# Ledger of designs, part 2: VHH binders against Putative lipid kinase MamU (mamU)

Target 1, 297 residues: Putative lipid kinase MamU (mamU), of Paramagnetospirillum magneticum (q2w8p4)
Amino acid sequence: MRIAAIINERAGTVACLSPPVVAARLSAIWTSLGHQAHVTLAEGKDMGRAIRKACRDPAVHAVIIGGGDGSLSRSLKHVVGSGKSLGVLPLGTMNYVARQFGVPFDLDRAAVALADAVPTPTDLGRVNDRFFLIRACLGAFPEFIRSRDEARRKGGSFLDGALAGLTGLARGHRLIEAELIGPDVQARIATSFFMVSNNMCRDSDPFQLERERMDGATLGVYIGQGAGPFSLMDLGLQVAMGRWASNEALIRGSLPWLEIRTRQRKPLVSIDGEVEKMEAPFRFDILPGVLPMLVPK

## First folded at step 1 (VHH)

Design c10 (framework vhh_podentamig1)
Fold by ESMFold2-Fast, scan of step 1:
Structure c10 (fold): chain B 297 residues (1-297), chain A 121 residues (1-121)
Amino acid sequence: as target 1 above (297 residues)
Amino acid sequence: EVQLVESGGGLVQPGRSLTLSCAASGFTFSSYAYGWYRQAPGKQRELVAAIYGGSTLYADSVKGRFTISRDNAKNSIYLQMNSLRPEDTALYYCAADLEYSGYDWGEYDYWGQGTQVTVSS
């Protein structure tokens, strides 16, 4: 097939191995396996332009994004509906998406595995007009990420960024007050943590990022236990139907959609680790099978 | 409540080995990514090794010399450092990420206090 690979030059692996060396190695591997590959190195605003160009090219069959999870997530607005298959090279440090789809973290093995992969229909989450492959969060975690990233953008070290994030989390902890609307339910909530996952997390643990499947056609909703008017009685029918469960730490739900209207008009939202301000209300939907992912055998 | 505590640093002659350890507490150890970073005087902090779900990543300058590993039963991360060079002298940090980042640079959310490694005669 014809592969267009767009590689983030700032990705940890690429920065350590020299971007031209990584590009040449990837091109050599895919070409040796009988594919026509074009590898583009980019960063910042140039990443979006390169991805959009590849998605609009009628000759391209697969678009492979090399970088961290953020680079992959930002590609979704261009890849969805393009007719292209999407692959991920684990060139960042976390690589949660690559782990979820069984892509090896070793560069050579990842490149070979993606070349042999079969496009597999994969669900996407959506919040308003934004797609997410892993999750979207409100509350303490978006505030933490914002504080950390702001400190780093001001020219701080990695330690300074981590410290700023930790102090932001500790000092900026507050409850999210909102109205939750879902199938057959409407409830007021007050929580420090609200997460919507693309499909359910393994063991219903929102911090266990691995999922058993990405084609379950459901959102996983995780709401932290907080002091407020929210109770499971507000979800009575859905609790009786087995859609909601709770433990000491959180309330869990499996739903095809929900809407959340926050008291704050434009709160921080984290979408696949990327923090931004978004205007309430927030409509979440699952989009079954809309993304053909390159999943290794 | 989340803590990472490094140990095992020290003064060592070129060509020798050291093993750094990182003890983690306050979260579900097996579910997260871990890394070792280092910072030499007057330089930016750099990633030397990372591990997630048994997969590993190494900086070019240490590949073939350093090995990162984890022991889930002990909630510990290790960095085996072989064939040490004077340019490996730095403060070494253990890091953990409980939430993935939208940035490819400095993605870790929790950091230890650091352990000093000095390679000199």
Scores: ipSAE 0.000, ipTM 0.148, lowest interface PAE 15.9, mean pLDDT 75

Design c11 (framework vhh_5c3l_4)
Fold by ESMFold2-Fast, scan of step 1:
Formats: structure tokens, C-alpha cells, sequence
Structure c11 (fold): chain B 297 residues (1-297), chain A 123 residues (1-123)
């Protein structure tokens, strides 16, 4: 196949290596396996331009993004509807997407695995005009990621960032106040944690980052339990009817769509591990089978 | 339209001081983290300092810590950088930058930068 690979030079792994050497290694591997590969090195806002160019090229069959989850998340608006298959090289810090699809973390092994990969129809989540492959979160988790990223921008190590994030999370006495509207449900909630997963998480644990499947045509909704002035009557009724599961920590449900109307107009939202401010209200939808992902054999 | 315009650069002797200003327009200034970024001749971009939307959280690069002070006036839509004890190695074009609402994977994300202002530190 004809492969266009776009490598983020500022991604953690690539920034520590020589980017031209990485590009030459990748090109050599794919060419030796019988593919025509063009590797582009880019950084910052130039990543979007390079990805858009690759997605518009009629000769290209597959677009492979080398970077962190943020680079992949930013690529989705260009890849969806392009007719191209999307592959991921795990060159970032968390690499949730690569982990979910079983892509090896070693660069050379990942390159070989992607060359042999079969395009597999994959569902996407959408919140407003943003796509996500793994999840979108409101509440304490976006604050954790923001604190972590701020500490790393100060020149701290990854562990310093994680410690700053945990310290920020320890301040987590703030609640999300919102109205939730979904199929046959309307509830007011006050919660420290709200997550929408692309498909249900295995064992319904959103922190394990494992999904049973990526083609189940459902959003997995996870709401932290908490005391507040808001009524959960309709959501409680759905739990009683077996449509939602609950334990002491989480209320869990499977829905094709929902809307969240937060009291704050522009709260922090985490999308595939990347934090941004996004204007409420939030409409979440599942988009079945819209993205052919390169999934290793 | 988003616009950022720097001013206050110039020639100064080692040990001297300069104050840079950045006038912002076309967006709600008080909603954004803002940064000062510099580029010395033949070198890449270096983030010098950033400041939260409220002004309560501030960071500095180790190279300027203790010498530079970032501040903002949300009523005037203006960002400032007070530069003290300037060194020849501070010679660079200084850019005002709006940080994206998107906080990336351990790297700075800027969606807008000004045209820059030249700071030259020489005897």
C-alpha cells in the first residue's frame, strides 16, 4: 500500500531521538516490506497541515500518525471521510490509542505490525464537533491532566508532572453541576467525575482503559457518585430497571447519545488524554464504523 | 479576528532592563493562558514564561527565573514581561503567544503569536 506517515517531532519519544534518523528507519522498514512510504516530520500547528495534505492525496491508502494521543485526536477531523485507513505509532507519553489497538510500543515492532495490519471498521465518539477514539471526561480527571501538563511545561520530569497532577486531584472538592439528557432519561447531577467512553470499558472500569470491542455502536457513560442538591430520580429509575449499573463509586450506562448542560459555560474537557476548554452544552454521539483503523494481526 | 502586537523591544546594555507589552484584541483575553516565547539567532523557540487566565499561576524558564517577571492586565487586554539584569544571551526576537485552550502531551500549544519584537543586549 501507499503509506503517508506524519511524525510529530515534539512527541516525547521522537524529541529524544534524531527525527531524521527515525524517519529514515520507518521509511526503510516499510519499503523493505513492499510498501511505498513517504515520511513527513512536522511539529505544532504544521502537523495539521501535513495530515490534511496526506488525507487529500488520492494515491495514499493509509495515514500513520507518529506521536502522542493528542496528535491522533487532532488527526481525526481530517481522516474521517477521507477514505484512508488510520494507523498509530506510539511515540507519546500515555499512548492510550496504541494500547487499545494492540500496537507494540517499540518503534520498529510497531512499524512492522502496522505494515501487516488489516483496516478494521472502528466506531468514533463525538462531543460537539470533536471526535474521540478512547474517551472524553469532565471533572477531576481534566484537572489532573492540566496540572500534569503545566508541571511538565515548567521543565519538570514526567514523574514531576504526575505528582503535580495528583496534588491537583487532591484539591478535588469541586463538583460538576449539570443536566444530563439521554434516551428516556433526564437528570440533574452533581459529580466530581463524568466520562464518556467510545464503547463500554471491559468490566465497566473506565480506569483500566480496556474495551471489549470498538464496534459496539454505543457510548459508555460513567458518572461518579456524590452527594449534591440535584435530583437523580430518572437516572435512579433506569438503574432500578437494569439499564444502568451502579456501585458505591460509579453509575454506568450504555447509550447511543447524551447531552450534558453544565452550569459552567466553558469547563475543561479531556479528549483522548488532551485537555481543552470547550463551550457547553455538550452533545455526545456514537458514530458506528466510520474509521478504518490499522489493527495489528 | 485574533491579533497580538508586541512593543518595548530595543537595544540595551548588559545588566539593563526592558519592559515588553503585548496588546491583545479579537478574543476574550481573560479566558486564556498567555506566554512569552523567544527565538535567538540560529536557535529554536524557547518558552520564557506563561501566566494563567487569572494571573494566579505563573511559570518561568530556568534561564530567566529570578530576572524576568510576567504579568497581565485583563481590564486593558495587555500582557507584560519585565526583564531585569539582561545578559547578551537574552538577545532574541520575543513573541507574545496565546496558549491554545488545548493542553497537549507535555508540549506547549500556541494557536496565535504576534509578529515579535527584537531585544538586543550588547555593550
Amino acid sequence: as target 1 above (297 residues)
Amino acid sequence: QVQLQESGGGLVQPGGSLRLSCAASGFTFSDYYMSWVRQAPGKGLEVVSDISSSGSTITYADSVKGRFTISRDNAKNTLYLQMNSLKPEDTAVYYCARESDYYGSGSYEFDYRGPGTQVTVSS
Scores: ipSAE 0.000, ipTM 0.143, lowest interface PAE 15.9, mean pLDDT 77

Design e01 (framework vhh_vobarilizumab_d1)
Fold by ESMFold2-Fast, scan of step 1:
Structure e01 (fold): chain B 297 residues (1-297), chain A 123 residues (1-123)
Amino acid sequence: as target 1 above (297 residues)
Amino acid sequence: EVQLVESGGGLVQPGGSLRLSCAASGFTFSSYAMAWYRQAPGKGRELVAGITSGGSTSYADSVKGRFTISRDNAKNTLYLQMNSLRPEDTAVYYCAAYTEVTYSGGTYEYDYWGQGTLVTVSS
């Protein structure tokens, strides 16, 4: 096949190996396996331009993104509907997406695995105009990530970032007041966080970040239990739909779509690990099978 | 507070060997890509060898086959084994750590550098 690989040259893995060396290495691997590959090194706004160009090229069969989870997440708006398959090289720090799809973390093994992969139809989550591969969150987690990232941007260490995140979580953590609107139900709630996953997590534990499948055509909705006036009567979804379950700390449910109307007009939202402010209301949809992912066998 | 402390430099005869160490603290060492750079008198810094968090390595053509980069994540330590040393390997050697930080405005690269250790190859 014809592969277009777009590599974030600012990713630490790429910088430490020398960007031209990484590009040559990847090209050599894919060419040795019988593929035609064009590797583009880019940063900032040039990443989006290069990805869009690859997605519009009728000769390209697969687009492979090398970078962090944020770079991959931002690529989705160009890849969806392009007819191309999407692969990920684990060149960021967390690499949640690569981990979810079983991509090896060794660069050479990852390149080989992606070349041998068969495109697999994969669901995407969507919140308003943003796609996500793993999850979107409201509440405590976006505040933690924002405080941590801001401390790191100011030249703090990873430990300083973690401490700043914990401090921000303690200062900014409040119950979220919101109205939930689902396919057949409406409920008012107060909670510490919402997490909306692309498909249900294994054992319904969103903190494990593992899913058995990415083609289940459902959002996995996880709601923290707050100290406020939250009750099953206020969340009729649990009783009426039979889709919800709860434990001591967490309410979980499976829905094809959900609208969350927060009292706060423009709260922080985390999308695949990237934090931004988004204007309420938040419409979540599952998009079944819209993305052919290069999933290693 | 991120610190990178290099050690192991010194004077060695041509054809000799040295092992450089870089002790890292203040960050999750195993998550970072690491590299060795060097700067010879009157020249700019050049990448000598790099190693990713996943263990993939890269070497400058001038040192390939003679130098080996490795890491010990349990000890938060980066190594450079230098064999068959030549006078042109004389330089200050620097340890570097790299990461990418994602935020709502985009991404940026975060670099840390050590103070360096001098390697002199001379008779």
Scores: ipSAE 0.012, ipTM 0.455, lowest interface PAE 9.3, mean pLDDT 79

Design e02 (framework vhh_gocatamig_d2)
Fold by ESMFold2-Fast, scan of step 1:
Structure e02 (fold): chain B 297 residues (1-297), chain A 123 residues (1-123)
Amino acid sequence: as target 1 above (297 residues)
Amino acid sequence: EVQLVESGGGLVQPGGSLTLSCAASGFTFSSYALAWYRQAPGKKRELVAGIYSGGSTVYMDSVKGRFTISRDNAKNSVYLQMNSLRAEDTAVYYCARVEYEITSGGYTYFDYWGQGTLVTVSS
C-alpha cells in the first residue's frame, strides 16, 4: 500500500535518535515489506499542512502519525471522510492512543505491525468541533495537567510537575457548575469531575483508560457525585430507570449524545490529554465507525 | 440570596385535602429540580415528592396516587396537592432546591430549605 507518514520531529524518541535517522529507518522497514512510503518530518503548523496534503492525495491508502496524543487528536479532522486509514506511532511520552489500539512501543515493531494491520472501523467521540479517540474531561483533571505543565516548562522534573499539579488542585480548584441535557436526562450539577469517554471504559473504570471495544456506538459519561439520598433525586432517578449506574462517589451512564451548559463561558477542557479553553455550551456525540484505524493483529 | 417560602399548611380531617405552595427567589428557577420533604415529631426528615427541571416527577410509595407535585416556571413556584390525607401524613413540610457540589476534597449535596409549613391531620 502507499503510506504517508508524518513525524513530529520534536517528539522525544525522534529527538534522541536524530529525526533523519528515524525517517530513514521507517522508510527502509516499510519498503522492505513491499510498501511505498513517504516520510515527512514536521513541527507546528507544518504538521497540519502535511496531514491535509496526504489525506487529499488519491494515491495514499494510509496516513501514519508519529508523535504525541495531541498531534494524533488534531489530525482527526483531516482524516475523517478522506477514505484513508489512520495509524499511530508511539513517539510521545504517554502514548495513550497507541496503548488503546495495541501498538507496540518499540519503534521497529510498531512500524512492522502498522504495515500489516487491517483497517478496523472505529467510533469517534466529538465535542463541538473537536474529535477525540479516548476522552474529554472538565473539572479537576484539566487544572492538574495545566499546573504540572507549567512546572515542567520552568525546568522542573516529572516529580516537580506531579507535586505542582497536586498543590494546584488542592489550593485553586474550581467546581464545574452546569446543566446536563441528554436523551432522557436533564439535571443541574456542580462537580469537580466530569468525563466523556469514547465508548464505555472496561468495568466502567474511567481511570484504567481501557475499552473492550471501540465500535459500541456510545459515549461513556462519568460524573462525580455528592453522597446522600437527595443527590440521586435528579440524576440518580435515571439510574433507577436503567439509564445510568452509580457508585458511592461516581455516576456513570451510556448515551449517544449529551449537551453541557457550564456557568463559566470558557472553562479548561482536556481532550485526549491536551488541555485547551473551549467556549460553552459543549455538545457531545458519538460518530459510529467513521475512522478506519490500523489496529495490529 | 436563595429563598424558598412555603404556605398552605393547616389542620385538616382524615380524608381531606390541602395544597402546599413554595415561592422561590434568588436563582434561575427553571434550571433546578425542586422537592418536598416532611418531618414528623421524633422522626427523620424524608422525601415526599420531587420534580425535575424538565417536569418529570417522583413520589415516595406511601403517597403515590394521593399526592401530586407540579411547578410553574413563570411564577417561580412549586406545588404539592395532597388528597386523601391520613393521620400519618402529619408533619412539617419543607420545600427544597436540589443541588449537589463535588469538591476536590470531598462530596457535598446541599438543599436550600424553606422554614417549613405544618400539616396536622386529626379529627
Scores: ipSAE 0.000, ipTM 0.100, lowest interface PAE 19.8, mean pLDDT 75

Design e03 (framework vhh_7yz9_2)
Fold by ESMFold2-Fast, scan of step 1:
Structure e03 (fold): chain B 297 residues (1-297), chain A 122 residues (1-122)
Amino acid sequence: as target 1 above (297 residues)
Amino acid sequence: QWQLVESGGGLVQAGGSLRLSCTASGFTFSSYAMGWYRQTAGNEREWVAFITSGGSTTYADSVKGRFTISRDNAKNTVYLQMNSLKPEDTAVYYCATEYTFEVSGGTVYDYWGQGTPVTVSS
């Protein structure tokens, strides 16, 4: 197949090994396996242009993105509807998507696995005009991420960021007041957070929020059933202790769509780990099978 | 037809106690989480307490240590025991079903009772 690979040259793995060396290595691997590969190195700001160009190229069959979950998430608006298959090289910190699809973390093994991969129809979540592969959150989680990222921008360590995020969570005294509208849902609620997942999360893996499948055609909806920072800390502790399934303070369910109308007009929303302000109301949809992912055999 | 009927409100002196009851009909009460809310004229409803179908409880910070929510599934009734009442607890108290999603295509209804007034004199 004809492969266009766009690699974030500022990703830790790539920066450590020299970006041109990584590009040459990937190209050599794919060429040796009988594929025609063009590898582009880009900085975060140029990633979108390179991905868009690859998606518009009639000769390209597959687009492979090397970076973190954020880079992959930002590519979705270009890849959806392009007719191209999407692959991921795990060059970020958490690499949730690569882990979900069984992509090896070793660079050479990942490159080989993706070359032999079969395009597999994969569901996407959507909130308003934004796609997500993993999840979107309102409330406590966006504040956690914002506090973490702010601390890291000041040159803090990962641990410093995590502590800042937890402090922000503990100080979160604000409930989200919202109206929920769904297929058989019309209700008003006050809660600490909403988490909307692409497909249902696996109860036995609360840290990763991993899924058994990405083709179940459903959103997973998780709503905090408590108020105040102590309830939220208790929920966090239960999650850390591996007690997702036994935690009755968390309302959970499966829906094909949901609209959340918050009282606050422009709250913080996290989408695949990236925080932004988004205008209410929030319409969530599951889009079954719209993304052909390169899934290792 | 879903129905929630509150009772037990009234006038009490500060420091006193009241027990509110909410009796449900028309649905499988034992499967639903239940909550108590309160509202003062001109203000929006404020959450007070939740109880899950399994019996786990959560309280608003303003009532922790003073109020206790409980349920009796045999009677389709949820209770709010209110102790050490303060003048600022004066409000109309409402019973409501809470969101409970099922794993496979969950449906959730938010049904409210008509309210029961509570007045706490100083």
Scores: ipSAE 0.000, ipTM 0.123, lowest interface PAE 14.3, mean pLDDT 76

Design e04 (framework vhh_podentamig1)
Fold by ESMFold2-Fast, scan of step 1:
Structure e04 (fold): chain B 297 residues (1-297), chain A 121 residues (1-121)
Amino acid sequence: as target 1 above (297 residues)
Amino acid sequence: EVQLVESGGGLVQPGRSLTLSCAASGFTFSDYAYGWYRQAPGKQRELVAAISGGSTLYADSVKGRFTISRDNAKNSIYLQMNSLRPEDTALYYCAASTYEIEWTGSTYDYWGQGTQVTVSS
């Protein structure tokens, strides 16, 4: 197969291993397995241009993106509808998407696994004009991510980021006030935790990092029944310790679409771990089977 | 005056069924959305089921076992609870909100006094 790989040279793993060495290593592995591979190193706005070019190249069969979850999430608008299969190399900090699809975290094993993978039809979530592969969140979680990322950008460690996130969660406006509309629901809600998952989470637990399937043609909707500031702090602490919120504290739904009309016109939204401001109202849809993912056997 | 009165609670063995009723008065019944909430000892209050117009929402823990319905002619809503479990033991509350008014910061504007459901062997 003809592979176009676009590697974020500022990704933590790549920066530590020297980007040219990583590119040469990947190219050698794929070539030794009988594939034609072109590896591009890029950063910032050049990532988008390189991904667009690969997706428009009729000779390319697979696009592999090396970087964090943010780089992968931003690529979806170019990959969807391109006819290419998508693979992910776990070169970021959290690598949620790579974990979801069972991609090994060792670079050499990941490269081999992706080369041997068969494209598997995968559903995508969509919120307004943005695609998501794992989840989109409103409420306290986007504030946590923003505070964490700000601390990380100032040269903080992973733990510094986690502490900043928890501190941010304890302060400011955390409550989402909104109208919720769907096929079998119309309600007004006030919540500190709102998550829309691409397909249902394993055991219907929104804190699971794995879903049993990505082709179920449904959104998983999870709405928290939060109380005060200390309830959110306790939730954050439980998550940090690998524990989960009570099953009885969540409203859970399986819906093909959902509309949220928030009182705030432009709240923070977290999409696959990337935080941005988006204009309300928010329309969520499931897009069945639109993305062929390279899933290791 | 808006008033919600729950009934139908009681002591029941695991695997059995109960039907809760909520009688509404003091307003135009069809103008409101309704929900059933529950609160177990030492736990926070949680939504069980909601109905607004022709749409329903269920907590995952009760989906497939409980059914919410409304009867506009009788000004009542019902919660049919099947295959009851010890974990369903709680005080059950009926709640109402005008679903077409502007958001005021509360999920529901009116609450009943609650009806106790105890599931034990």
Scores: ipSAE 0.000, ipTM 0.182, lowest interface PAE 16.4, mean pLDDT 76

Design e05 (framework vhh_5c3l_4)
Fold by ESMFold2-Fast, scan of step 1:
Structure e05 (fold): chain B 297 residues (1-297), chain A 125 residues (1-125)
Amino acid sequence: as target 1 above (297 residues)
Amino acid sequence: QVQLQESGGGLVQPGGSLRLSCAASGFTFSSYAMSWVRQAPGKGLEVVSDISGSGGSTTYADSVKGRFTISRDNAKNTLYLQMNSLKPEDTAVYYCAKVTYEVEYGSGTYTFDYRGPGTQVTVSS
């Protein structure tokens, strides 16, 4: 097949190994395996331009993104509907998506594994007009990320950043007031956070690193236990009627769609780790099988 | 250019003590958190202890809490680990690491820059 690979040249792995050498190495590997490959090194706004060009090229069969989870998330608006399959090279810091799909972290092994991969239909989450591969969050979680980032920008230490984030997560006074509308559910709630996952997290734990599957055609909804009985009573009534379960820490749901109507018009939202302000209401949908991912066997 | 050099390891009896040192250069030492990380034979890396840039905050793994003490001397660009009541289970290569927190589009990770050769600690088996 014909491969277009777009590599973030500012990624630590690439910068250490000389970007032109990495590009030549990847091209040689794929060519030796019988593929035609064009490798582009880019950064910033040039990443988006290169990805768009690859997705519009009728000769291209697969687009491979070399970068972190954020680079992959930003590529989705170009790749979805393009007819191309999407592959991931683990060149970022967390590489959560590469880990989820079993891509080896060694660059050569990753390149070989992706070349041998068969495009596998993969579900995507969607919130309004934005796609997500992993999750979207409202409330304390986006504020945790913002607090950590702020501590880091001010020359703070790793521990100072972690403590700032944990302090944010522990605060109950940053409650989100919202109306939930979904299949068999209509409820009002006050909570510290919402997390909407592409498919259910392993063990129904939103803090698990991986999902059991990415083709289950469901959103996993995780809601922090709110402050006060009103939130619990209102949702408890709906839990008895729907696809919801609860424990002392979390309310969990498995559903194909959910609308969250926040009282605040433009709250902070985290989409695959990128924090931004988005205008309410928030319509979440699962889109079954819309993204052919290059998944190693 | 970050440089880290560990020292102070050796062979010690169970219940004994060792003090590890790490000499750092090539960066503004007081501006970065530092960590001690260890690797026992046949096992992965374990974070033992962290200390903030100022020294005002410390954390410890449950396995070493109450026995190990991390400290730093910012005037000398040196990190220390005082290890008391050593156990055979503490046998490992110990690395010091410059800790950075990197965020890519809000997805954060803690990166340990442990480019020194480490120092071997062996508690008599």
Scores: ipSAE 0.000, ipTM 0.118, lowest interface PAE 18.3, mean pLDDT 74

Design e06 (framework vhh_8fcz_2)
Fold by ESMFold2-Fast, scan of step 1:
Structure e06 (fold): chain B 297 residues (1-297), chain A 124 residues (1-124)
Amino acid sequence: as target 1 above (297 residues)
Amino acid sequence: QVQLVESGGGLVQPGGSLRLSCAASGFTFSSYAMNWVRQPPGKGLEWVSGISGSGGSTTYADSVEGRFTIIRDNDKKMVYLQMTSLKTEDTAVYYCARTETYTIEYSGGSFDYEGQGTQVTVSS
């Protein structure tokens, strides 16, 4: 097949290994397997242009994105409806999408696996005009990420970032006051944490937020209990350790859509690991089967 | 402004060794990966080896791994290819190549390179 690969040259793995070397290796692997591959290195805002070009090219069968989960998430608006299959190379920090679809983390094995992969219909989440592959969060989690990223920007270690995140949660936490509207659901809540997942997360995963399936046609809704700073620190620690999906302090629900009306007009929202401010109200929908993902055999 | 000048090629016996050099000028050398690419007589370009801007990461084509070593000296703006256990199949014109850091498009292993290259001939 004809493969267009767009690699974020600032992704951690790529920056560490040198972007031109990664591009050359990928091109050589796919060409040796009988595919026609065009590999583009791009950064930041140029990623969108390269992805859009690939999705509009009638000769392209598959678009492979190398980068973090955020780069993948931002590619979705171009890939959905394009007729192209989407593949992911695990070049970011968390690589939740690659992990969810069983893509090997070794770069060479990942490239080979994607070349032999079968397009599989996959659900997407949507909040307002933004797609997500993994989740969107309000409350404590976006504040954790913001504090963590600030500490890391100042040259701190991963543990320094996690500690800063937990400190930020304890000091700057605020209850999310919101009205929830869904099918047969209407409730007012005050919570420290709100997460909407693309499909339900697996229970009892001690280190990863994995899903059993990505074609269940449902959003997974998780609402935190407790309002004190120490309960938020416990939740933050569980988030840092990857064990929050198994937390019994979280109320779990399965819904095809949800509207959330926050008291705060423009709260912080995390979408597939990327923090931004978004204007309320928030409409969440599940979009069944709209994305053909390259899933390794 | 960008210049890459290869040297060090020659005639060598099978099993011999040779060291290729590439002198770079006109750009911030340490910000770019450097590669060695070769073209055997009558064939297309084949990527051989690459080294990151810092020198912390190296990669090799399967055909040369264990026999070739890529090294760079950022202070001197040089990249080297140390070749050992040379085979007749290593006969080619060798080019050094750098790529831009921002937006680059590759197709089928093709690379941009400059200069005339340096000829390596391995024969008895």
Scores: ipSAE 0.000, ipTM 0.119, lowest interface PAE 20.8, mean pLDDT 75

Design e07 (framework vhh_vobarilizumab_d1)
Fold by ESMFold2-Fast, scan of step 1:
Structure e07 (fold): chain B 297 residues (1-297), chain A 122 residues (1-122)
Amino acid sequence: as target 1 above (297 residues)
Amino acid sequence: EVQLVESGGGLVQPGGSLRLSCAASGFTFSDYAMAWYRQAPGKGRELVAGIYSGGSTSYADSVKGRFTISRDNAKNTLYLQMNSLRPEDTAVYYCAVETWEVTPGTYEYDYWGQGTLVTVSS
């Protein structure tokens, strides 16, 4: 097949290795396996341009993004509907998507695995006009990410980032006050933690990001409650039987769509680890099978 | 350092033929699409022909059926065989390596060579 690979040359692995060496190595591996590959090195705004061009090229069968989860997330608006398969080369810090799809973290093994991968229909989440492959969050979690990223950007270590995130979380104590509307539910909520995942998280644990499947055609909704160390708040929620479950820490739901109308007009929202302000109301939908992902055999 | 060196241009009578060559070095030649562009006096550069890394080709309508682009990956060399030359083919011809191809016949290019002049006149 014809592979278009767009590599973030500022990504951790690429920054440690010479970018031209990485590009040449990837091209040689894919060519030796019988594929025709074009490897583009880019950064920042040039990533989006390169990805868009690859997705519009009728000769291209697969687009492989080399970078972190953020680069992959930003590619979704170009890849969806393009007819191309999407692969991820795990060159970022956390690489949640690569981990979810079983892509090896070693560069050579990842390149080989992606070349022999099966295009597998994969669900996407959507919040308003933004796609997500892993999750979208409101409340304390976006504040945690923002504080952590700001500390890291100023030259902090992983521990410095974690401490800054915890400090931001502790200072925030922000309630998301909102009206929740979904199938068989309409309620007012007040919570410091609200997460919508693409499909249900494994073992119902939203902090372990693994999923049993990515084709279940459902959103997993996680709403914090209880008086834990992160100031989770109780919820006043009427629920339909079969969609929701509750314990002392979380209310969990499995549903195809949800609307949140927050009191705050432009709260912080985290989408696949990228924090931005978004204007309420927020409509969440599951989009079944719209993305063929390159999943190693 | 990426280097592209064009050769083979010259003066030819209408109806004649020329073969242009481009010697490439400093990159993995077989992995990249290559192209020939031309620029006539007082005009912008235009794509003449392109060849993808796998050997598929594309041509401008003005040269289709008259020009043939080819490559020799063992010699890192790109060729343009020009037949049935016309006065309007007079231009400086440039060899280019793509940084990305968008669609057949649409390219983003870098590493242009110095060019080789082709003059078609009596």
Scores: ipSAE 0.000, ipTM 0.098, lowest interface PAE 20.8, mean pLDDT 75

